VH-VL binders against b0r6t4. Designs and how they scored, part 39

Target 1, 212 residues: b0r6t4
Amino acid sequence: MARFGVDEAGKGPVLGSMFAAAVAGDPAAVPDGVADSKRLSADRRAELDDRVRASMRVGVAEVPVDRIDDPETDMNTLTVAAQADALGRVVADGMAGYVDAGDVNEQRFGRRVANRVAADVAVTAEHGADDEYDLVAAASIVAKVARDAHVDALAAAFDADIGSGYPSDSTTREFLAAYVREHGELPECARASWQTSRDALGAAEQSALDEF
Short names: E, the ipSAE of ESMFold2; O, the ipSAE of OpenDDE; V2, 0.75 times the mean of E and O plus 0.25 times the DockQ between their complexes.

## First folded at step 18 (VH-VL; framework fv_oberotatug)

Design c1 (at its last read DockQ between E and O 0.91; V2 from the best seeds 0.89)
Fold by ESMFold2, last read:
Structure c1 (fold): chain C 212 residues (1-212), chain A 123 residues (1-123), chain B 107 residues (1-107)
Amino acid sequence: as target 1 above (212 residues)
Amino acid sequence: EVQLVESGGGLVKPGGSLRLSCAASGFRFSDAWMSWVRQAPGKGLEWVGRIKSRYDGGTTDYAAPVQGRFTISRDDSKNTLYLQMNSLKTEDTAVYYCTTEWRESSGYYFDYWGQGTLVTVSS
Amino acid sequence: DVQMTQSPSSLSASVGDRVTITCRASQGISSALAWYQQRPGKAPNLLIYDASSLESGVPSRFSGSGSGTDFTLTISTLQPEDFATYYCQQANSFPLTFGQGTKVEIK
């Protein structure tokens, strides 16, 4: 009866890693409250993450910035690899479950995840699977908590307020601009291939030219 | 349930401009790499250009005949792909398709296609 | 640029026939090749990617083979819905290019 759910967090930030998480076990053992994941505070997510890890098997995989920026890769392929890596840590032959589709084509995404897992598993990929399946919702929480912890570690490492790491966060954009102004280069946690990063470099270049 | 719907085609004189739109639904548009492919009446398929997702830098590539004249852009908040066509020539007359593009095993492929919109460039 | 040449440009066949269409690349593209079907008045549909991988939902009567420069699409038992134009596409390098098409007509 054991099943699995898989999701990822951190596809869209300009700062830091993407994470995938897989949760495996009896669906009935999933903690109460995972279905409301979109309305959860960070503290509530951390509490549910603790409970999920206490009652379920959990796997986590990280995709760092240098892989994200590698021109021989693409984010949808990296999402497949991360989900497969996380899933492979918790499954055994004959298990079946759902993954949140991180690509346009659900059937393609599911096939690619299954093909990268050594165990013989039945993967069903669906858009919005975290809204439909408690195990996927639990995986979403675990991935988001891993991402949150990563952002906290980055803020500590830079001794700075870096915001959420998303391009829409003005604190994130201000951190990026200030760092480039001071050091003449992007911080190592920035996804250099993102438009936000290129804009920060361009703005600093224009300011330097205006000094003449 | 993936759908791509092109619009904005029509008759335009050489040297004119036209903007095509492609409305997307049934998937998270921000995940998609998108391409434009055209087909002159009674002829074969010709790749026009593409735009990667913002997660892969949002960069564009163009076929040589349209480089400098056409601009591909996207608005992820509206699930819409655009093709701005300037300095149009009679050889640009075609049905224009928007497509989703993906990369696998170092190859680049198109899996979903709109029904196309006709652009006619004629005096 | 990689030029793609299809043969034949058209063919006539009956329901039930085995149909073979070939596509040649002007330089090696390993297995980076796709096949598309375009029914009259419709947009193209993907049949085969990576030379021989069948797209989900495509009937098993379609198959692809080849590598390097020479590729083949086979329809093992032609059906009424298969009367269409077929295009190969090299997927290896930009600009992405298509063959000129092969029209499959009812005999």
Scores: ipSAE 0.863, ipTM 0.924, lowest interface PAE 0.8, mean pLDDT 93
Fold by OpenDDE, fold request of step 19:
Structure c1 (fold): chain C 212 residues (1-212), chain A 123 residues (1-123), chain B 107 residues (1-107)
Amino acid sequence: as target 1 above (212 residues)
Amino acid sequence: EVQLVESGGGLVKPGGSLRLSCAASGFRFSDAWMSWVRQAPGKGLEWVGRIKSRYDGGTTDYAAPVQGRFTISRDDSKNTLYLQMNSLKTEDTAVYYCTTEWRESSGYYFDYWGQGTLVTVSS
Amino acid sequence: DVQMTQSPSSLSASVGDRVTITCRASQGISSALAWYQQRPGKAPNLLIYDASSLESGVPSRFSGSGSGTDFTLTISTLQPEDFATYYCQQANSFPLTFGQGTKVEIK
């Protein structure tokens, strides 16, 4: 019987949206090479994404920056909502599958996801599910490719190299610092709640003070 | 399985400092909000403070009795939560628990607890 | 700050008894209330969250009810392992606060 896998990408970056993806179908039909998604190049991921989309049902949900920065919610809740949204696009009553757990409590995470899906589905959440279940690995690839495309679009919009969007990326930090220095505020794609964003704002403020 | 192990407790004089650690395992630590809750000997539970996940800004909140004296921090690379306690007072004597914190329906709850570490402030 | 008051502070009961503990908040906290169990010499364990939601792994003999300011924890049939101290906690606003505790002792 058809099962599903769900995962997300883009929880960690300071720039841009987070994406969740759901893949439903026969686990045996998952394209070869999907299981090693963490080691794949962006181009290889894109190729696998095309193959997954061609052979299985795929749903994708985006969590924008303004929602991420909303103090009325939290990343765990948003992850649950995004996974449920993606999953709701591909499931029907009676289906069962696995999701990558984004909560300390795996069971709670699975329950929360299931409760937000209109269809009556059985959701099992596990840490590292993308390493264990091919459908979750496929979902991970889809989410990562969606994230990659989003970052590329941002770079194009700014006509600048923004890097990967992660705090550890010097290109991302440099972009953010330069932008704040030039405009006096964060770019719209920056998650303002992130320490990296606050650091950029603080650095600009200090520099301005030092010039006086 | 989820495991939280506190350490660093001991005897300290009033005005002294102590740093507690909480080693976390069995889950992705970076995803978790973390709190400290203390319990004086023979008394009830008292919330000390919390730190959010880096994904939620990593901000901290403190109870009034420890505000300005205690600092909560985290090192996600080490799966460790810290409680830096300065200017300690006798009333700070307690077992200090490390807890995971999660949000549900606009409420804040503590689902996993360590076994605690005893801090005794005495002259 | 929201003050939480439990009643009673202590009670004696026998195995098989129905036990009821109440918690009152000094102001409305909607359903943002938790119940914890603490056995002697052990860390607290979460029993109930959101006033009436049973935490995973907690026996069904535990139940919570209430909203606003008045809440109740019920143990339908007390078991030997249930002799402990129970705490309510308001989860609505900061600072987060606990009740003073209710010790359930063997009769």
Scores: ipSAE 0.901, ipTM 0.944, lowest interface PAE 0.5, mean pLDDT 96
ESMFold2, look of step 18: ipSAE 0.840; ipTM 0.914
ESMFold2 (binder alone), look of step 18: mean pLDDT 94; pTM 0.951
OpenDDE, look of step 18: ipSAE 0.890; ipTM 0.940
ESMFold2, fold request of step 19: ipSAE 0.850, 0.862, 0.847; ipTM 0.919, 0.922, 0.918
ESMFold2 (binder alone), fold request of step 19: mean pLDDT 93, 93, 93; pTM 0.946, 0.947, 0.948
OpenDDE, fold request of step 19: ipSAE 0.894, 0.899; ipTM 0.941, 0.943
ESMFold2, last read: ipSAE 0.839, 0.852; ipTM 0.910, 0.918
ESMFold2 (binder alone), last read: mean pLDDT 93, 93, 93; pTM 0.949, 0.949, 0.949
OpenDDE, last read: ipSAE 0.898, 0.898, 0.894; ipTM 0.942, 0.943, 0.941

Design c2 (at its last look DockQ between E and O 0.86; V2 from the best seeds 0.84)
Fold by OpenDDE, look of step 18:
Structure c2 (fold): chain C 212 residues (1-212), chain A 123 residues (1-123), chain B 107 residues (1-107)
Amino acid sequence: as target 1 above (212 residues)
Amino acid sequence: EVQLVESGGGLVKPGGSLRLSCAASGFRFSDAWMSWVRQAPGKGLEWVGRIKSKYDGGTTDYAAPVQGRFTISRDDSKNTLYLQMNSLKTEDTAVYYCTTQWRESSGYYFDYWGQGTLVTVSS
Amino acid sequence: DVQMTQSPSSLSASVGDRVTITCRASQGISSALAWYQQRPGKAPNLLIYDASSLESGVPSRFSGSGSGTDFTLTISTLQPEDFATYYCQQANSFPLTFGQGTKVEIK
């Protein structure tokens, strides 16, 4: 019986979209090295992503910044929707698998994902599922590689080093600060609801006042 | 297993201050919306306030009786929720519960609760 | 603010009885209604959300119904562990508010 794994990447960044990925197939056919996904370099992840895509069914969903900043939704709902969207692309009736739980309540998360998939599938949600199930680990890699490619594309569009897009990344913070100083507003790829974005705007305002 | 453990309760005089803590475990704390709900002795439940996750702006909302006096904050690195209570009044006497909160079908609910910590405001 | 009124404030029942508790909102709240159970000396537990959705792990003898302003919690066959205080909560608008509670006591 075909199984699946689902995970997401890019929940935490202040820049760019979030991605969810679903991988379906034989767990025994997952490429070697996938189980160690959290310790992989970007290049190694890219290599494994190619191998996963060559041997498994893969679905990817993107949650754009405007949806993330939409006050009518929330990150949990978006995570459920993204996982369900990715999963819907690779599953058929009768399939079962695991998803990385994005809710305090694992059962609730699994139910919410399953309810958004058209096919009749059995979804089990667990915290840290990417550490336990190879198909979820594979999905984590695919999601991360999709995220990396997205960030690279943003960097190219701005012709600037934007860093990883995470709040803890000094390069990302510097990029935001510089952009706001220059343009007086956040770049389109910035999640405005993030504290990091608000801080960048606030800093620019203070600087303007100090120059006055 | 999800666990919420409140601490910091005790006896305080009117006008005093107290800070409550809630230690969370068994889930990814940073993903969770958190609320405080209180219960005066022998009385019903009263929502105090909430804080969203950092992924949803980390914004706070308060009930009118505590607005301007209470502050909710969180330290995701420590899996801890806080309630700073200033200018305490006798009517603030209650067991204070830490709760997780989520949104379902445009409704807001409390799924996990701690055992609570007692705050007594008395002269 | 939305006011929640429960009925009755208290009731006496025996094991095996069917118990019904009602909750009325001062304005329409659609299906944004929860029910909580609080045993003596314990924290509240979520039973039902979205008016009729049973929380995971809650026995099937509990059920909720209603929409708009009038809601009902039903315990089909009361068990010894069900003697407690029950609260409704409107989840539609802020501030979030609870009913005054219904104490289910042993007859």
Scores: ipSAE 0.850, ipTM 0.926, lowest interface PAE 0.6, mean pLDDT 96
Fold by ESMFold2, look of step 18:
Structure c2 (fold): chain C 212 residues (1-212), chain A 123 residues (1-123), chain B 107 residues (1-107)
Amino acid sequence: as target 1 above (212 residues)
Amino acid sequence: EVQLVESGGGLVKPGGSLRLSCAASGFRFSDAWMSWVRQAPGKGLEWVGRIKSKYDGGTTDYAAPVQGRFTISRDDSKNTLYLQMNSLKTEDTAVYYCTTQWRESSGYYFDYWGQGTLVTVSS
Amino acid sequence: DVQMTQSPSSLSASVGDRVTITCRASQGISSALAWYQQRPGKAPNLLIYDASSLESGVPSRFSGSGSGTDFTLTISTLQPEDFATYYCQQANSFPLTFGQGTKVEIK
């Protein structure tokens, strides 16, 4: 019977969009190898993404930086919205499946996703669902590949090495610092509400004062 | 299973300091907005303050009676919430609960609560 | 600050009784209202959020109603485990504030 899995990628980066992906179909049709998603190279992940899209229905939703920075939102609510948007592209009434819980309370997360989907679906949300369910693992791969492509596009647009976009990545922090020093403002791909972005602006302002 | 376990309570004299810890498990701590709520013996509940997740800027808000004296912090690598209490007063005597907080619609609610830890401020 | 006033402060009831507790906000809070139960010696538990939405795992004998400034918690058929103190909480704006509590005791 047709089922679904949902996950997101890009909740933690300071640069760029968050993505959610939903994968729907017969669980037996999920390509071999999705369960090892945490250890995959980028090339292997892209290959599995192609195979998932060939055998399953796939939906992807993007949450851009300007939504993430909106003070009237919060990241857990945006994660619900993204997963529901992705899921709504692939489901029909009566389907059931698993989503990776992007909140403290699994039951709350599942309820909120289900309520935002127009189709009548049964959603079970679990922490670490991508480790337990092949359809969720497949969704994780699709979301990560969408995020990878987004980061590549950003690097090309800025003609720069921006790293992974995560605060812990020194290349990412160096890109932010350099951009702010040169332009006096954050790049548009930076999540202004993140501490990493605030630190970059603060450091550049101090350096400018020290030069005068 | 979600668990929140407070520790660090005890007896302290007015003007003293104390640091409470809340160990969290059963969920991804980095997703959580965390809060402290206190209850004086035989009294009702009083919100103390909140710290947002790093994904929402990691900012804090405090109730007026504790502003400037209490500091909420978190260590996501250790799944631990902290409350640093300085310049303690006798009216700070309470059981202190750590809680998870979420926002839905325009409302802010507390779904998980720890067992509480007693802080007694007395001469 | 939004002040929350609960009524009554205490009540006595028997198992099987219908119990009603009210909560009044000093200004409009739409539906941003929660109810918590605290059994003796235990931490509070969330019962109801958004005025009328039942938290997962909470028995259906609990219900909430109201909007604006006036809210009600109802226990349709009181059970032995329901002898506790109940708190409302306005959830609309900071500082978040609680009512003073309503203690439900065995008659």
Scores: ipSAE 0.818, ipTM 0.901, lowest interface PAE 0.9, mean pLDDT 93
ESMFold2 (binder alone), look of step 18: mean pLDDT 91; pTM 0.939

Design c3 (at its last look DockQ between E and O 0.86; V2 from the best seeds 0.83)
Fold by ESMFold2, look of step 18:
Structure c3 (fold): chain C 212 residues (1-212), chain A 123 residues (1-123), chain B 107 residues (1-107)
Amino acid sequence: as target 1 above (212 residues)
Amino acid sequence: EVQLVESGGGLVKPGGSLRLSCAASGFRFSDSWMSWVRQAPGKGLEWVGRIKSKYDGGTTDYAAPVQGRFTISRDDSKNTLYLQMNSLKTEDTAVYYCTTEWRESSGYYFDYWGQGTLVTVSS
Amino acid sequence: DVQMTQSPSSLSASVGDRVTITCRASQGISSALAWYQQRPGKAPNLLIYDASSLESGVPSRFSGSGSGTDFTLTISTLQPEDFATYYCQQANSFPLTFGQGTKVEIK
């Protein structure tokens, strides 16, 4: 039976889009080495991404900052939508597979993904599914490569080192602080609804007051 | 298996303070929206307040009777939700439950509940 | 605030009975309504969300219906474990509010 795996990347960064990826096909066709996906170098991830796309059906979905900042939704719902969009590009009726659960409740997450896919599919959602299933690990690689390319494009667009885009990355925080000091506003790639972004705006306002 | 375990309840005099904790396990705590719901003895359920995940801004909302007196916080590195309760009143006497909250469509619901911890505010 | 009123406040029933509990909202809430079961000495359990959607693992003897302001929880064939207090919750707007509860007791 043809199978699928789904995962997302970029839920945690303060900069840029989140991506979901779905990989479908014969599990035996999954390239060797995907099982170690979270320990891979960037070069190895890119190599495996090429091999996955050569041997499997692949779908990718992007959730941009404007959707992430929309107060009418939430990140867990956006993760459902992204995974369902990616999955819908590669599946047909009767397929079954695993998704990495991006929510507290695994059964809820799986139900919500399945309900948003037009094909009649059997979705099993599990926390840490990328550690358990090769197709999910392959999807994780594809999503991470898409996220990496997105970050590179942002760095080029700003002509700056923006770091990884994560709040814990000092380069990312320094980029935000410098941009807000110079422009008086967040860069368009920053998730404005996030605490890291609010902190950067607050720090700039306090510095402006202290100059008097 | 998802588990939520409240602690820190007890007896306190009016005007006093108490800090409740809710230890979470069996899911990625950072994905969660969390709420506190209380139940006075022999009475029904009353929503107290909530905190969203960091991915949704980590913001808090409170019911009017506790606004300015109670503070909800979280420590994702410890998988723990907190309720700081100040200026306690006898009306705050209740069992306090921590819950997971989710939004689906236009509705907000509570799926996982802890066992509750009793707070008694009495002279 | 949206006021939720449950009827009846209590009822007596036997194992095997069909039980119906009604919940009315003070203003329209579309389908944003949940039902919870609370057994004596225990935390609430979610039964139904979005007026009629059954939570995973909840027995099919439970069902919900209604929209707007009037909602119903039905237990088709009451079981011994169903003797509990039932609460509705409007899920549409903050503050989230609960009905006062309906206690289902053994007759």
Scores: ipSAE 0.854, ipTM 0.921, lowest interface PAE 0.8, mean pLDDT 94
Fold by OpenDDE, look of step 18:
Structure c3 (fold): chain C 212 residues (1-212), chain A 123 residues (1-123), chain B 107 residues (1-107)
Amino acid sequence: as target 1 above (212 residues)
Amino acid sequence: EVQLVESGGGLVKPGGSLRLSCAASGFRFSDSWMSWVRQAPGKGLEWVGRIKSKYDGGTTDYAAPVQGRFTISRDDSKNTLYLQMNSLKTEDTAVYYCTTEWRESSGYYFDYWGQGTLVTVSS
Amino acid sequence: DVQMTQSPSSLSASVGDRVTITCRASQGISSALAWYQQRPGKAPNLLIYDASSLESGVPSRFSGSGSGTDFTLTISTLQPEDFATYYCQQANSFPLTFGQGTKVEIK
């Protein structure tokens, strides 16, 4: 009769890994404020993450950049795999719950996730599940906090401000541009298959040509 | 509910150009691969080409008969898929369907289809 | 390119009949095979993917089997709404290709 929620974070960024998280437990025991996860500050999310981890079963899975750039896979398949991996860490036979659907077809997405979990669980996939189910909202927070920590670690490794890692972030674009100008290649944490990465490489090539 | 609505079809002379649009709704368009499939009158189905999502590089692939003449593009902000058709030929006459595409067990399939738009190339 | 050949090109059947359509690939495509249904004047609908997996919402009277080069679509008990043209599609390699179609008509 135990329930679970699953979500992911970091699908869109050009820098770093994607994360999926699963939270299992009593929906009524989810900390207050989790339901508003999309409106939370990074600090508030971190606080709620601690509370969720203290009261619930939590699993986290990481999809690294090399897997994201692998032409033998795709983002949808990776999302399914990541959610299933996270979910497999917290569930047992007989459990049921909700996952945030990452496919046009919700039923198909749920089926694909369930098929990759060893335990016999009932998975219901819905678009926007994090807005409707507290356990999914909790999972969303956990995934986002894991993503944030990952980005912070990257920034520390480069000793640079890399921004949020999203293509729309000017700090991220500036970091990529500067790195490529300096090194002639993308940093290891950059998703090479992203248009943003290709643009950075193209810009550097053009600049080199203009100097001649 | 998933909905795909094609537009832009019509009558065009050989050598002419036409741009088709496909308006998508009911799902996160930016996450989806999209394809064009055409069907000549009274004939079977023929794959035209595809475009991947931005999360998978946004790259395109085309069937040989349209390679170099057709261009597939997308505007995720408008949830719209495009097919730019140049140097049209009489054999390009067909109903053109936009479809969602997904990958399963290393196979590529078309799960949702629009109702199609008719392109007639004639002198 | 992988050529897909369906058999028969057309068949006549009655409501309640068992209908079988075959599809052959010119080379091995593993289980990467789909079946589509197209009713007159309508767009195609996906029935089966991965040779034998039933698409969500499709009635259980539809089933697919096969692997490698030979595949089969079966309708266990034909219904009035099943009179249509059916297409197989290889999903293994590019360009993606379809069979020529099988028209299921009323006897």
Scores: ipSAE 0.799, ipTM 0.909, lowest interface PAE 0.7, mean pLDDT 95
ESMFold2 (binder alone), look of step 18: mean pLDDT 94; pTM 0.952

